# Designs tried in a protein design chat: VHH binders against o75319. Part 3

Target 1, 181 residues: o75319
Amino acid sequence: GNHIPERWKDYLPVGQRMPGTRFIAFKVPLQKSFEKKLAPEECFSPLDLFNKIREQNEELGLIIDLTYTQRYYKPEDLPETVPYLKIFTVGHQVPDDETIFKFKHAVNGFLKENKDNDKLIGVHCTHGLNRTGYLICRYLIDVEGVRPDDAIELFNRCRGHCLERQNYIEDLQNGPIRKNW

## First folded at step 1 (VHH)

Design eb13 (framework vhh_etentamig_d1)
Fold by ESMFold2-Fast, scan of step 1:
Structure eb13 (fold): chain B 181 residues (1-181), chain A 122 residues (1-122)
Amino acid sequence: as target 1 above (181 residues)
Amino acid sequence: EVQLLESGGGLVQPGGSLRLSCAASGFTFSSYAMSWVRQAPGKGPEWVSGISGSGGSTYYADSVKGRFTISRDNSKNTLYLQMNSLRAEDTAVYYCAKFGTTSYWDSAFDIRGQGTLVTVSS
């Protein structure tokens, strides 16, 4: 069977747009085959994701999927008009420099191609928290020159949950700036 | 033009082993991470494994971890998947794909070859 990710129900499905940026973070959507294991109010399918973004008067222009699996939903479950990018990232470990570079490159490319609109970059891992928050904050710190504590506070506030992994927080606050884009 | 050619699939008994290969051409193979993606009959695609351009980092889906080993030979522009302890649920067409991106339009599923069929049946 399709088993619900551990603690997935504990997290808000989708956060708010991060002001001053094009980022919005959310937990992994679950395809319809998972819904028999969920109460109606707990369901969060790919369709539910787009409905919730629309309810905020926002529009997704790119989804970056940081999970190391495809079992939760398929790219085919997304609208054909929304680009999907998979960056496989192992949980628990601080993302490596190659992963950070790929993320920065994708964000920069999206922003360059979408300078004439206000579409959002949707980023998720399993819970939309640790890997997601790390990479978004790393981008803000390294590319946009945001102070680490300010980037973390902005993410936490907009996601509605605080980054949990101390190694991720430590790397953001005291780790080296990755200058490779 | 980018070309990917998978091979090595076949019919095997449960508990058996197979080694898949993917011959790549048309791009600088060592500069790109690569992945294996499978599609079982009547199901959508499932990511199986990934490997960095240098081969220094490998990644596995929970369903195959400990049974499958991904590797590459950059001198031969070839990607491999060693599959051990095969189960009926591993039955699928296996595809070789570019992993990650050099542009935001690229994804693990954007570049696929013809695939190679693996059938695990008693």
Scores: ipSAE 0.006, ipTM 0.177, lowest interface PAE 12.3, mean pLDDT 84

Design eb14 (framework vhh_etentamig_d1)
Fold by ESMFold2-Fast, scan of step 1:
Structure eb14 (fold): chain B 181 residues (1-181), chain A 122 residues (1-122)
Amino acid sequence: as target 1 above (181 residues)
Amino acid sequence: EVQLLESGGGLVQPGGSLRLSCAASGFTFSSYAMSWVRQAPGKGPEWVSGISGSGGSTYYADSVKGRFTISRDNSKNTLYLQMNSLRAEDTAVYYCTKGYLEYSSSPWFDPRGQGTLVTVSS
């Protein structure tokens, strides 16, 4: 079953907006069926996500879900006004070029359609850290021309947790720029 | 120009089978994930299934898992959806889409073709 993901409780629910970008990262929200296994202060439902974003005076315009499962929450648990995009991304491995392209395309499309507002792109995997941090940093490096170490530092600081997977960090620092737009 | 042409729909009895096809042109087909999205009368679009560019990874909505099989033939630039054990609730216009493995929001749902109508009734 409905077991809580390993170490999920160890991570902050929502980071801060990454300055100079439209990105905000968070861990996976858990639907109400998980709440019987959580203390009140540990709960982080889809509703809790939107409340925490509002507490930062921000507004979500898109959620990109990078988990390789649909068991944690349903798109129907989100407000109808916020688009939901699923990109099934396998953990532990550096995301492949197809996945990187899908992420870049979704971000570019959102920015083009939302140039007249300041809504954020919310990105999450299970912990909102490794897959999430990799794809956000990959976008900043490849599209925005940010230096790899600066992108990683910005993500780590705003998420409140450092990228943990060495292969992801190595690819960001020394890997090729992906030109698959 | 990106062109997508759906075909294979029709009237089928509950428990029956249909195979849908989507002929793609105007882009490097093997480089893009493809999805099937359906829209029932009076309802919004519902993502059904997605497949990676290589065909090595496939994904399904819970409502169709175990009954539908997505596949592709990159040599023919064609996407397929094999639909088995059809139910009345599967009645919808089916569209193929370029570039996403899953989505549930209409702002990024841009059907390039006319779709193909599947009607499941006795």
Scores: ipSAE 0.006, ipTM 0.141, lowest interface PAE 13.9, mean pLDDT 85

Design eb15 (framework vhh_etentamig_d1)
Fold by ESMFold2-Fast, scan of step 1:
Structure eb15 (fold): chain B 181 residues (1-181), chain A 122 residues (1-122)
Amino acid sequence: as target 1 above (181 residues)
Amino acid sequence: EVQLLESGGGLVQPGGSLRLSCAASGFTFSSYAMSWVRQAPGKGPEWVSGISGSGGSTYYADSVKGRFTISRDNSKNTLYLQMNSLRAEDTAVYYCAKIEYQTTYGSGLDYRGQGTLVTVSS
């Protein structure tokens, strides 16, 4: 089935780069088979994603896909020059330590290999909000030493939507720092 | 079209083990994350465990973590749930589920088979 994800139309397709970081967040792109269920202004394909990022004078160097399915688009729908990483996450629970570790390692590896450019790490779940915002904020807090409230505010402002899951917000504000895997 | 066929349920004593299987057909099995969901008599469905399309990532509900192991064989289009240290509260019909979408509030339950009954009783 090619049903549109619930509430997908309620969210902006792409946020803005988070200043001082290499992160940009967006909702899941939908492959061409979904387009007959969408008005032209609602379409957000993989091609549309790259066009919108170029419009911001930015360039993607990595996509991290946090969705728990591959039905929305396939890696082969993306340009060959942009690496794609899949980290399967379940939406209602705070991501576990293994998931957090995988995300941090992918980000650190990208940054090490891309010291000589300013390419972005694109992160998305279904809506590009809760799982996406949690993992980006967790990275900023644990690795970059950003204060939790500052990380959350920065994400909310740049994504154009506020983190909705109270358990995610609570973990970011009061949970332990995840180190030494 | 999409078909999921669960098997392996039965009556088992507390502390016992069972292995559930789910044979999938009608879709590209390796492209979809799969889950096990259970429903006890008179109660709503409870998500138990999930596995990525490649099998590289697994997830568990706190109530089963350390006791249950989810796995898949993409060459056979089959999903498995190894259940150890079974408890009376694990008594339920177990369903194999294909996850077709996610929401901000969690994963939606998609196509389920007819289920397989697991009864844990002395």
Scores: ipSAE 0.000, ipTM 0.145, lowest interface PAE 15.6, mean pLDDT 84

Design eb16 (framework vhh_etentamig_d1)
Fold by ESMFold2-Fast, scan of step 1:
Structure eb16 (fold): chain B 181 residues (1-181), chain A 123 residues (1-123)
Amino acid sequence: as target 1 above (181 residues)
Amino acid sequence: EVQLLESGGGLVQPGGSLRLSCAASGFTFSSYAMSWVRQAPGKGPEWVSGISGSGGSTYYADSVKGRFTISRDNSKNTLYLQMNSLRAEDTAVYYCAKDSHLYYPSTEYFDYRGQGTLVTVSS
């Protein structure tokens, strides 16, 4: 269908680049068919996403879509020069090890191939908050050795919204490191 | 627990070269971006150069681009700064800095700065 996701309007469209990383987080863009249900100032299409990132003097090199649906927009709505990766991730539950592995593999591959540029990895779920924040923080903790509280604070500040799911926060702070390689 | 020990500074004539080293311990060196920051007499700190955890990406302030080269040897936990074509305005204490969070260097977020090494460029 064409129903706006619950609480989608409550979140900022795009956060800031997380300093010292290649990550930027945002909420799911909505294709043109959703615009009849939105005021002009509420619209956030794939085109709007790229415009907002350019306004920050940044450039996307990869989009990782963590939603468990393909109804909000299609990969063909994105510029052909920007790779799109779908990782189907169920909401509410801490992402499983297979999902974490896929995310880490995608990030590492992007970084290896983009050493000579400063392009960003854009990550989103429906609200760009819980699944998105969990996987970004999990990467920073497990791969980059960042302290859990520092990773969470950095994400919250740059996204402009705090992680809401207590089980995600608990796993990041006290859970095991996922040794996926 | 985290220690950074800079060395290699000294007196050099304009146009000369110096190689600075920073020995790191107490953390997983390859997991963090590293930077060189300098402070000239009577001035605030100035970020000079940064390098990603792998060494694959390097960044330079406009004032040193083309003259300085940052590198790292993760097997030895050592950061380097090769300084060529030195100028009087390069005179400063040079500090090795661990990025506070991250694999790619920021210009703003450093912790565990070492004791510094003095570089004086004069005739």
Scores: ipSAE 0.000, ipTM 0.121, lowest interface PAE 14.8, mean pLDDT 86

Design eb2 (framework vhh_etentamig_d1)
Fold by ESMFold2-Fast, scan of step 1:
Parts: C-alpha cells; sequence; structure tokens
Structure eb2 (fold): chain B 181 residues (1-181), chain A 121 residues (1-121)
C-alpha cells in the first residue's frame, strides 16, 4: 500500500523563510490516501502546507518538487494560482549540472517575474532536507556569492534540521562553482 | 520582544572615522546573523555589511569594502561597524538589522530605529 516515506515523521513539516531570500523549505506533503496511517497531528497535506505558510504571514508563488516520484501528491491537489515545477532528482547522489542548471533557471525566472511582490519559492524533496538544502545552498553560493558555510548555516537554522549527507556538504564546501544558467 | 538600539552616529569630515554600535535584546544574539543597512534621504535602503552568528563570516557591499569593518561581541549582545575613510556619499541613517548577512539582501526579520551619520566638510 501507500507507505509513509522512511523517517518522514522525524522532520518538521515546514521551515521558516530564509531571510534575505525568497526560499522556504518543507517536507513532501502527503495526499488523503496517506491519512489512515497518520495521527491527526502528523497529517501534512497540500492544504496543511498552505495553511502553515499563511500562519507565518507568507505566500507561496512557486513550488519546486525535487522528488523522483508523483505518488505522494498530484499537482492538481495544489491551488490553481500557484505554479508547480517538477525537477526529478535521485536521493543519494549530488545533483548533476543539468539539474543544478534547471533549478537556477527556475529560481531566476521566478525572481524576474515577481519583482513587484514578496511571494516565496517553496522547495521540497521527500524530507525537505538533503536535495532541497543542497540546491538552495548551491544557488546561494553560485549565484548570490554566499560563502558555503554561511549558506549551510542559514538553511539549517531556517529548516530546523541540519543537512545530513556528507557528500552534499563536501560538494557545497569544496566543489566547483557551476556557471551554467 | 526584539529590540535593536543603534548609537555612535554624528557629524564627521570627509576622511574621518566613526564607530557605530547596536545593543540587541529579546533574542539569543549569538544564534542570529546581523547586518547594517543604510538609507540616504530620498533613496531606498542599501545593505552595507553582514556578519554570521559566530562572527566567522563577514560580507561587505562593494561601496564600503576595504573601508568598513563589521564585528560583534556575543558576550555583550553588541554589533559594531567601524567606518574609516568616510565620504560624503556615506551620509545616511544607519540601521542595525536581524537577518541575512550576504550581498543583495532585501529582507530582515527586524531593524532598529537608526543612527544618523553625516559626512560633511
Amino acid sequence: as target 1 above (181 residues)
Amino acid sequence: EVQLLESGGGLVQPGGSLRLSCAASGFTFSSYAMSWVRQAPGKGPEWVSGISGSGGSTYYADSVKGRFTISRDNSKNTLYLQMNSLRAEDTAVYYCAKGPYWSGSTYFDYRGQGTLVTVSS
């Protein structure tokens, strides 16, 4: 059946906006079919996501879904007014240059089209941590010129959980800058 | 309740120096990045400099790089901005801000009431 992702319950549903950026990170929302396996306080549906963002006095303008599946929720489960972008990424390897380029292009395009508002770019993978944190930090380092340790510290603080994958952390700290957007 | 109180502003001649201070309260100071932001009359806010919570990382706007130094004393909950080789173009109200510490930052969790710096002959 519909099994809940491993360790999904261990993570906070949604972090806080990363100050000075348009980013907010969260774990994957789960559609109604998963609710039978969750206590009421554990539920985090697409609707719950938007309610939690609103409770922070924030508004989503884009969702970037980094999961390599569509079994958790469908784009049609989201409000029609919020664009949805799927970038298929695998969980254990550092994202390739093409994936990094797609992410940067999507972020740059959103920022250019949303100069007149304060809407957020919501980014998630399964746990909203490793792939999500990597791509956000990679953007801050490569495009915004942020020092790697500073980007990682900011993401960890705002997400409420630290990046766990050592190969991702190593690439962010010591890997090459990708100038391919 | 987050409170940020700036001090140290004043009138100085071109080429002079000033040291600004910001006393912070109402939050765990060492856990948060801090920035200095300035606003000249009739202009929008300009990010000047930022520092990480530990003080290990600092960033500067190109307009002040090499002239200004940001620092913090976490034991005193105080942020500093040492301003050297001041120019007429540095004339602004300087705000202490709780938030991001890198170039291009446009949002802050909180900012203080500001301290006026006037560079004039």
Scores: ipSAE 0.005, ipTM 0.174, lowest interface PAE 13.2, mean pLDDT 85

Design eb3 (framework vhh_etentamig_d1)
Fold by ESMFold2-Fast, scan of step 1:
Structure eb3 (fold): chain B 181 residues (1-181), chain A 122 residues (1-122)
Amino acid sequence: as target 1 above (181 residues)
Amino acid sequence: EVQLLESGGGLVQPGGSLRLSCAASGFTFSSYAMSWVRQAPGKGPEWVSGISGSGGSTYYADSVKGRFTISRDNSKNTLYLQMNSLRAEDTAVYYCARVTYYSGSLEYFQHRGQGTLVTVSS
């Protein structure tokens, strides 16, 4: 079925670049087949994503898709110039160390290969909030040495929505630093 | 050298059952989430089901939920799909896939196997 994800309409499509980083967060884009169930102002296709990024005078260099499904859009719906990485993550549970490692490795590789530009790493799950915010903040804390509360505040402000899952917030604030970068 | 080999497809009548297998080699099987993807004649690929590396989490497309069961045996490097209550619209080539980095290629799952054909017909 072409069911719109629960609560998807409740979230801002795209946040703003997190200053001092290459990260931008957004909710999952929905391919054209979903548009029959959406008002024109609710549509957020892969094309709409790139248009909104350009409206901010930014450019995507990588998309990291954290959803556990391929039903919302396909990599073929994206420009060939933008690499796409799928990291299957389940909701509700804090991502495991293997998932965290894969995310850190992808980010580090992108930054190493993109020293000569200012292109962004776009990260999304279904709502672009909990799994997305957790992994971005985990990277900033573990790799960049950002204080947990500062990372969370920066993400919340730039995404336009606050991290909702208390277990994710608790792990970021009080959990161990994962030395897997 | 990553290898995936699907088997178990065949002709079955509506309401019947089949179990698909995927034998994996060339990588640490338990470290990767695995998926089943199908492609019906003349249509694009459709994700069917996914399972975490440990097997602790499973996910299904709405079209197969309640009818299909994904499982894995990490000691045998094998992925399974138990398909019950089969319908004509389940007719497709079924592919075993692991998540790979996509760098703008036209194929999303670069380590898909050769596939196994499932035909549901009277």
Scores: ipSAE 0.000, ipTM 0.159, lowest interface PAE 13.9, mean pLDDT 84

Design eb4 (framework vhh_etentamig_d1)
Fold by ESMFold2-Fast, scan of step 1:
Structure eb4 (fold): chain B 181 residues (1-181), chain A 122 residues (1-122)
Amino acid sequence: as target 1 above (181 residues)
Amino acid sequence: EVQLLESGGGLVQPGGSLRLSCAASGFTFSSYAMSWVRQAPGKGPEWVSGISGSGGSTYYADSVKGRFTISRDNSKNTLYLQMNSLRAEDTAVYYCAKDLGTYYYSSPLDYRGQGTLVTVSS
């Protein structure tokens, strides 16, 4: 289907780069077939994503797509020069350790391969909020040693929307540190 | 046109080893993550292993961890799978697969090759 995701219009398209990191979060871009259901100011295509990132004087080096579907846009809609990684995640439950491990390894690999530039890791789920915010914060806490409350506050401020799922927030604040294995 | 050509399959006894190769052409090899996927007789496809475009990150299914090693040579546009301690349950057609981006884990595959048969039997 070409129906707009529930509440998708309620969220800002793209957040700001999280200072001190290579992360930027955004909601899922929608390919041209969705535009007939959107006002011009509501459109957020893959092209619009790259234009908005450029307007912030930033450049994407990797997109991590956390959605459980391919219906919103296709990887072919992205520039050939920007790597795309799909990590299938279901909403609602805290991502499992395997998913957390995959995310951390993808981020670490990108950072190792991009030491000579300042390109960003773009992360999105449907709204660019709960699954996206959880995995970014989990990385900052577990790998970079950021205090949980500081990671959450940084994400909320830069995304322009606060993490909504209480179980995600509780896991970040009180849950165990997950190690790569 | 994307072309992937697998080789190295064959008949091997349990406990044996095989090295699979995949020659890639028609795309910028180093820009894409690559995977090995297998399909055993009467079963659906199973993702086995993945490697990032640079070769810096590797991923394995639990069924093959510690036994299989994925690698690539970007100067030769070639993907490899070193298979050790082979078991009867490893019997399958093995496919080389181009991913949609430079990093992979559990992604839909963009393109598969024609496959190479691996039979593990006494």
Scores: ipSAE 0.000, ipTM 0.136, lowest interface PAE 14.2, mean pLDDT 85

Design eb5 (framework vhh_etentamig_d1)
Fold by ESMFold2-Fast, scan of step 1:
Structure eb5 (fold): chain B 181 residues (1-181), chain A 120 residues (1-120)
Amino acid sequence: as target 1 above (181 residues)
Amino acid sequence: EVQLLESGGGLVQPGGSLRLSCAASGFTFSSYAMSWVRQAPGKGPEWVSGISGSGGSTYYADSVKGRFTISRDNSKNTLYLQMNSLRAEDTAVYYCATYSSGWYTPEDYRGQGTLVTVSS
């Protein structure tokens, strides 16, 4: 299917690098089959993603795809030099401990392997907001000891949109620290 | 459903070599990046190596860099890990993983893994 995700056009394609971290968040890129339903200025393909990141003088070293589908783009649509990790994450509910563990392990592995460069970890779900923001903030809180309100503020500012799901925000602010690593 | 079957593990002396294989089915193999992940007794999973769908790009954990070589044969839907200069610390169950299963986290239902024991 060529069906554009609901509200996808309402969000900025790519945020800014989160200062003091290796994270950058964006909405899901859409492969060429979706362009028939988009004006030229609305297009955001995998190629467009890399062009926009380069425009910020940044470079991707890893993409983490949190969508629960493979219909939006294929890994082969990405540059061969950039690793791709899929973590199937259901929307609406707070990600489970297994999903949080997978995310933390991938980030830790990337940072260990990339300590000698400045490449970024690109994270996206459908809108690059709720699941994306939750897992990035959860990592900063649990692993890096950032205060919850500071993590959320940093993500919101850099993404250019505020986390919308109250249950995600509540879990980040008042939920238990997951030491699942 | 993605199915992955690892083989080639065994008992080997320190300094020895082994070649692991992973037979893949249920998906278009050449379109997906693949990884090797290991889990030592009593430890969590550790990502070891990754390879792009075409085989043009390879990546290694610092602990195995220079000793292990990842490769693939897309005509045979098979992933390989050539392990040289093996150490006691390499003792682990080795799992083949796709990005769909989590490149660093083994999924038991996708593959049983293959045991590598490095011991005198």
Scores: ipSAE 0.005, ipTM 0.133, lowest interface PAE 14.8, mean pLDDT 84

Design eb6 (framework vhh_etentamig_d1)
Fold by ESMFold2-Fast, scan of step 1:
Structure eb6 (fold): chain B 181 residues (1-181), chain A 122 residues (1-122)
Amino acid sequence: as target 1 above (181 residues)
Amino acid sequence: EVQLLESGGGLVQPGGSLRLSCAASGFTFSSYAMSWVRQAPGKGPEWVSGISGSGGSTYYADSVKGRFTISRDNSKNTLYLQMNSLRAEDTAVYYCAKSPLWFGESTGFDYRGQGTLVTVSS
C-alpha cells in the first residue's frame, strides 16, 4: 500500500527535544513514492526529518522505529551516520514487558556510548504519539523516577499533541513499574 | 453498549480459504475504523488488518499481505476478512476490534469481541 496513513496529515511532523532528556519524537517519515499524494508543504521524507532536526539546532544519534511495517521508508533512506533500530510494536495493547525492556536497553546503551556528546534519540511510530509517547514516558517513570503525570505533560508539551489512547494513559498513571533491565 | 460478534472460523487445510464476519452494534459503525487482531496459542496478540470507516483505505500486516482482504458493509454493520492461501502459522483466535482513532499498523482499539478460532492443519 502506497496510501497515506489515516490522520497522518493531522500531526506536526517533529516535536521539540524533551528538556532534561535525550528524546525527540516525530511521526513516520514517508519515502518519495508517497509524495504524489501530498502537497509540497505536507511532505515529510527522511531528508525532511533531518532538515527539521537541524533547524532546531539538534542532531540525531539514533532512530528507534516502533511501527509494525516497513512500507513507509527504508533504513537505506537514512544518513549512514545515524544508527537505526526497529522494535516491532502493535498499538492495540499496552506493550508487553519484553518490548518495554528492549526499548529501555536500547536507550541505556545509547546513553552509555554517547556520554560525551548531546545527540538525540529519535523515536517514532505512525503518528509519533501513542506508542512513541507510551514508551518514552514508561522509560522516564521506571528508569528516571519521573512522576507519571509529569512525564505525560512533558511529552504532550514537547510533541505538540496530547496522548490519545486512554488505556496507555491509565497504564502510565496506575500500572506497575517495570524494574527489569 | 458496544457489541462485536465474530463468526466464520473453523478447521481448514493448508492452502485453503475462510471468510470471517463480525456483526457490530451499539455504535455508528460507518464512523469508526475497524481492525482484525489474532492471537496464536501461547503468543501475544498480532494486528492483522485495518479498514477506514468509509472502506476507502485498507492496511495489512506484512505476514498477510496478498493473502487476506479486509472489507466492510456499512449498510449491514458487518466487517469481513477473506483469508486465502492459509498456512499453519495462521492458526489463532481472530478478534474484531473497533478503533477509536485510526487503523493499519496504528492498531488502537477500545473493544474486542469473544473471537472466532481458525485452525489450519492437515
Scores: ipSAE 0.000, ipTM 0.093, lowest interface PAE 20.0, mean pLDDT 84

Design eb7 (framework vhh_etentamig_d1)
Fold by ESMFold2-Fast, scan of step 1:
Structure eb7 (fold): chain B 181 residues (1-181), chain A 121 residues (1-121)
Amino acid sequence: as target 1 above (181 residues)
Amino acid sequence: EVQLLESGGGLVQPGGSLRLSCAASGFTFSSYAMSWVRQAPGKGPEWVSGISGSGGSTYYADSVKGRFTISRDNSKNTLYLQMNSLRAEDTAVYYCAKEYIVGATSYMDVRGQGTLVTVSS
């Protein structure tokens, strides 16, 4: 359907680049058909996403879409020059090892192929918060050796919203490192 | 071997200005975000400012925002920090750092001897 996601309006459209990384997090863009249900200042289309990132003097090189749906926007609504990767995730439980592996593999591949530029990896779920924050922090902890609380603080500060799901926070702080590259 | 060489420090009066430079070698400078970190005598290091590899994004600690400007010249492998409206509390050794996530849980690689900035009347 054409329903605005629950609480979608409560979150900032796009965060800031996480310093020391290539990550930027945002909430799901909504295609033009949703704009009839939004005030002009609430609109956040794929075009609006790229405009807001350019306003920060940044450039996207990859989008990783963690939503379990295709209803919000289509890959064809994005510039052809920006790769799009879909990783289907459900919102209630910690992402499984296969999902974590797919995310790590995509990030590592992007970084290897983009050594000569400063393009960003854009990551989103519905609100750009819980699944998005979990996978970014999991990558920083497992691959880059960042302390869990440092990764979480960095994500929260740059996203402008704190991770809300206690099971995700507990897994990041106390869970095992996943060596699944 | 990664080398970072800071320069431009000195003695200035409160309200004065200084421009710091960092000459980088041993890595592809434009591919890495860079930071300035400072350490006052007897205190731990404090992150001051960061800049993306392209120079398109800049970040500042609240203590320096509006007074300091970070920039880079990738053709010269040089990082800069323009410091305006200097205060006594800005007195520190300033270090250039190569930003990255490390296994030691630091976001910065500080390699050089730093450059001393003293703000006093």
Scores: ipSAE 0.000, ipTM 0.093, lowest interface PAE 14.6, mean pLDDT 85

Design eb8 (framework vhh_etentamig_d1)
Fold by ESMFold2-Fast, scan of step 1:
Structure eb8 (fold): chain B 181 residues (1-181), chain A 120 residues (1-120)
Amino acid sequence: as target 1 above (181 residues)
Amino acid sequence: EVQLLESGGGLVQPGGSLRLSCAASGFTFSSYAMSWVRQAPGKGPEWVSGISGSGGSTYYADSVKGRFTISRDNSKNTLYLQMNSLRAEDTAVYYCARGYSYGLTEFDPRGQGTLVTVSS
């Protein structure tokens, strides 16, 4: 379908770069066919995403798409120079260890290949909030050794919206560190 | 070889100011983001501030936001940290680092750092 995701308009399109990291979070871009249901100032296409990141004097080097659908935009709507990675992640439940492992490996691989530049890892789910915030915070906690509350606060501040799902917050604060196999 | 040489630290009274410098060599300075990281006695490293290679984007830890200003002079391969309204809790050895380093529990500073002591 061509329906705009529920509550999508309630969220800021793009957050700010998370200081000290290569992460930037945003809500799902919507291809041109969705624009008939949006006011001009509500539009957020793949092109709009790149324009907003450029306005922050940043550059994307990788997009990680965590949505469980391909209906919102297609990889071919993105510039050829920016790699796209799809990790199908089910909403509402805490991502499983396999999903967490895939995310960590993608981030680690990007960082190793981009040591000589400042390009960002753009991460999104539908709203760029719960699945996105969980996986970014999980990476910061497990790999970078950030305290859970500090990771969550940093994400919330930079995204401009607080993580909403209590089970995700509970797992980040009190759950086990996920070890890479 | 990458070389980073910090300077400008010293003893200063609360409310005072200091300007730290980091002289970089051994790499194309303008092509890399740079950071300031500090380590207080008996504590782990804390990321303080970061700046993009061009100098167009700057970032600060909440503890220093509004008081510290990071800048760079790419023609001189030098990174700066202007520290205003200094507090006792800013007392630390300050290191510059190539790139960004958040949540550093295993930071290996390449320079000796520069000691900042804020006391009366």
Scores: ipSAE 0.000, ipTM 0.153, lowest interface PAE 14.4, mean pLDDT 85

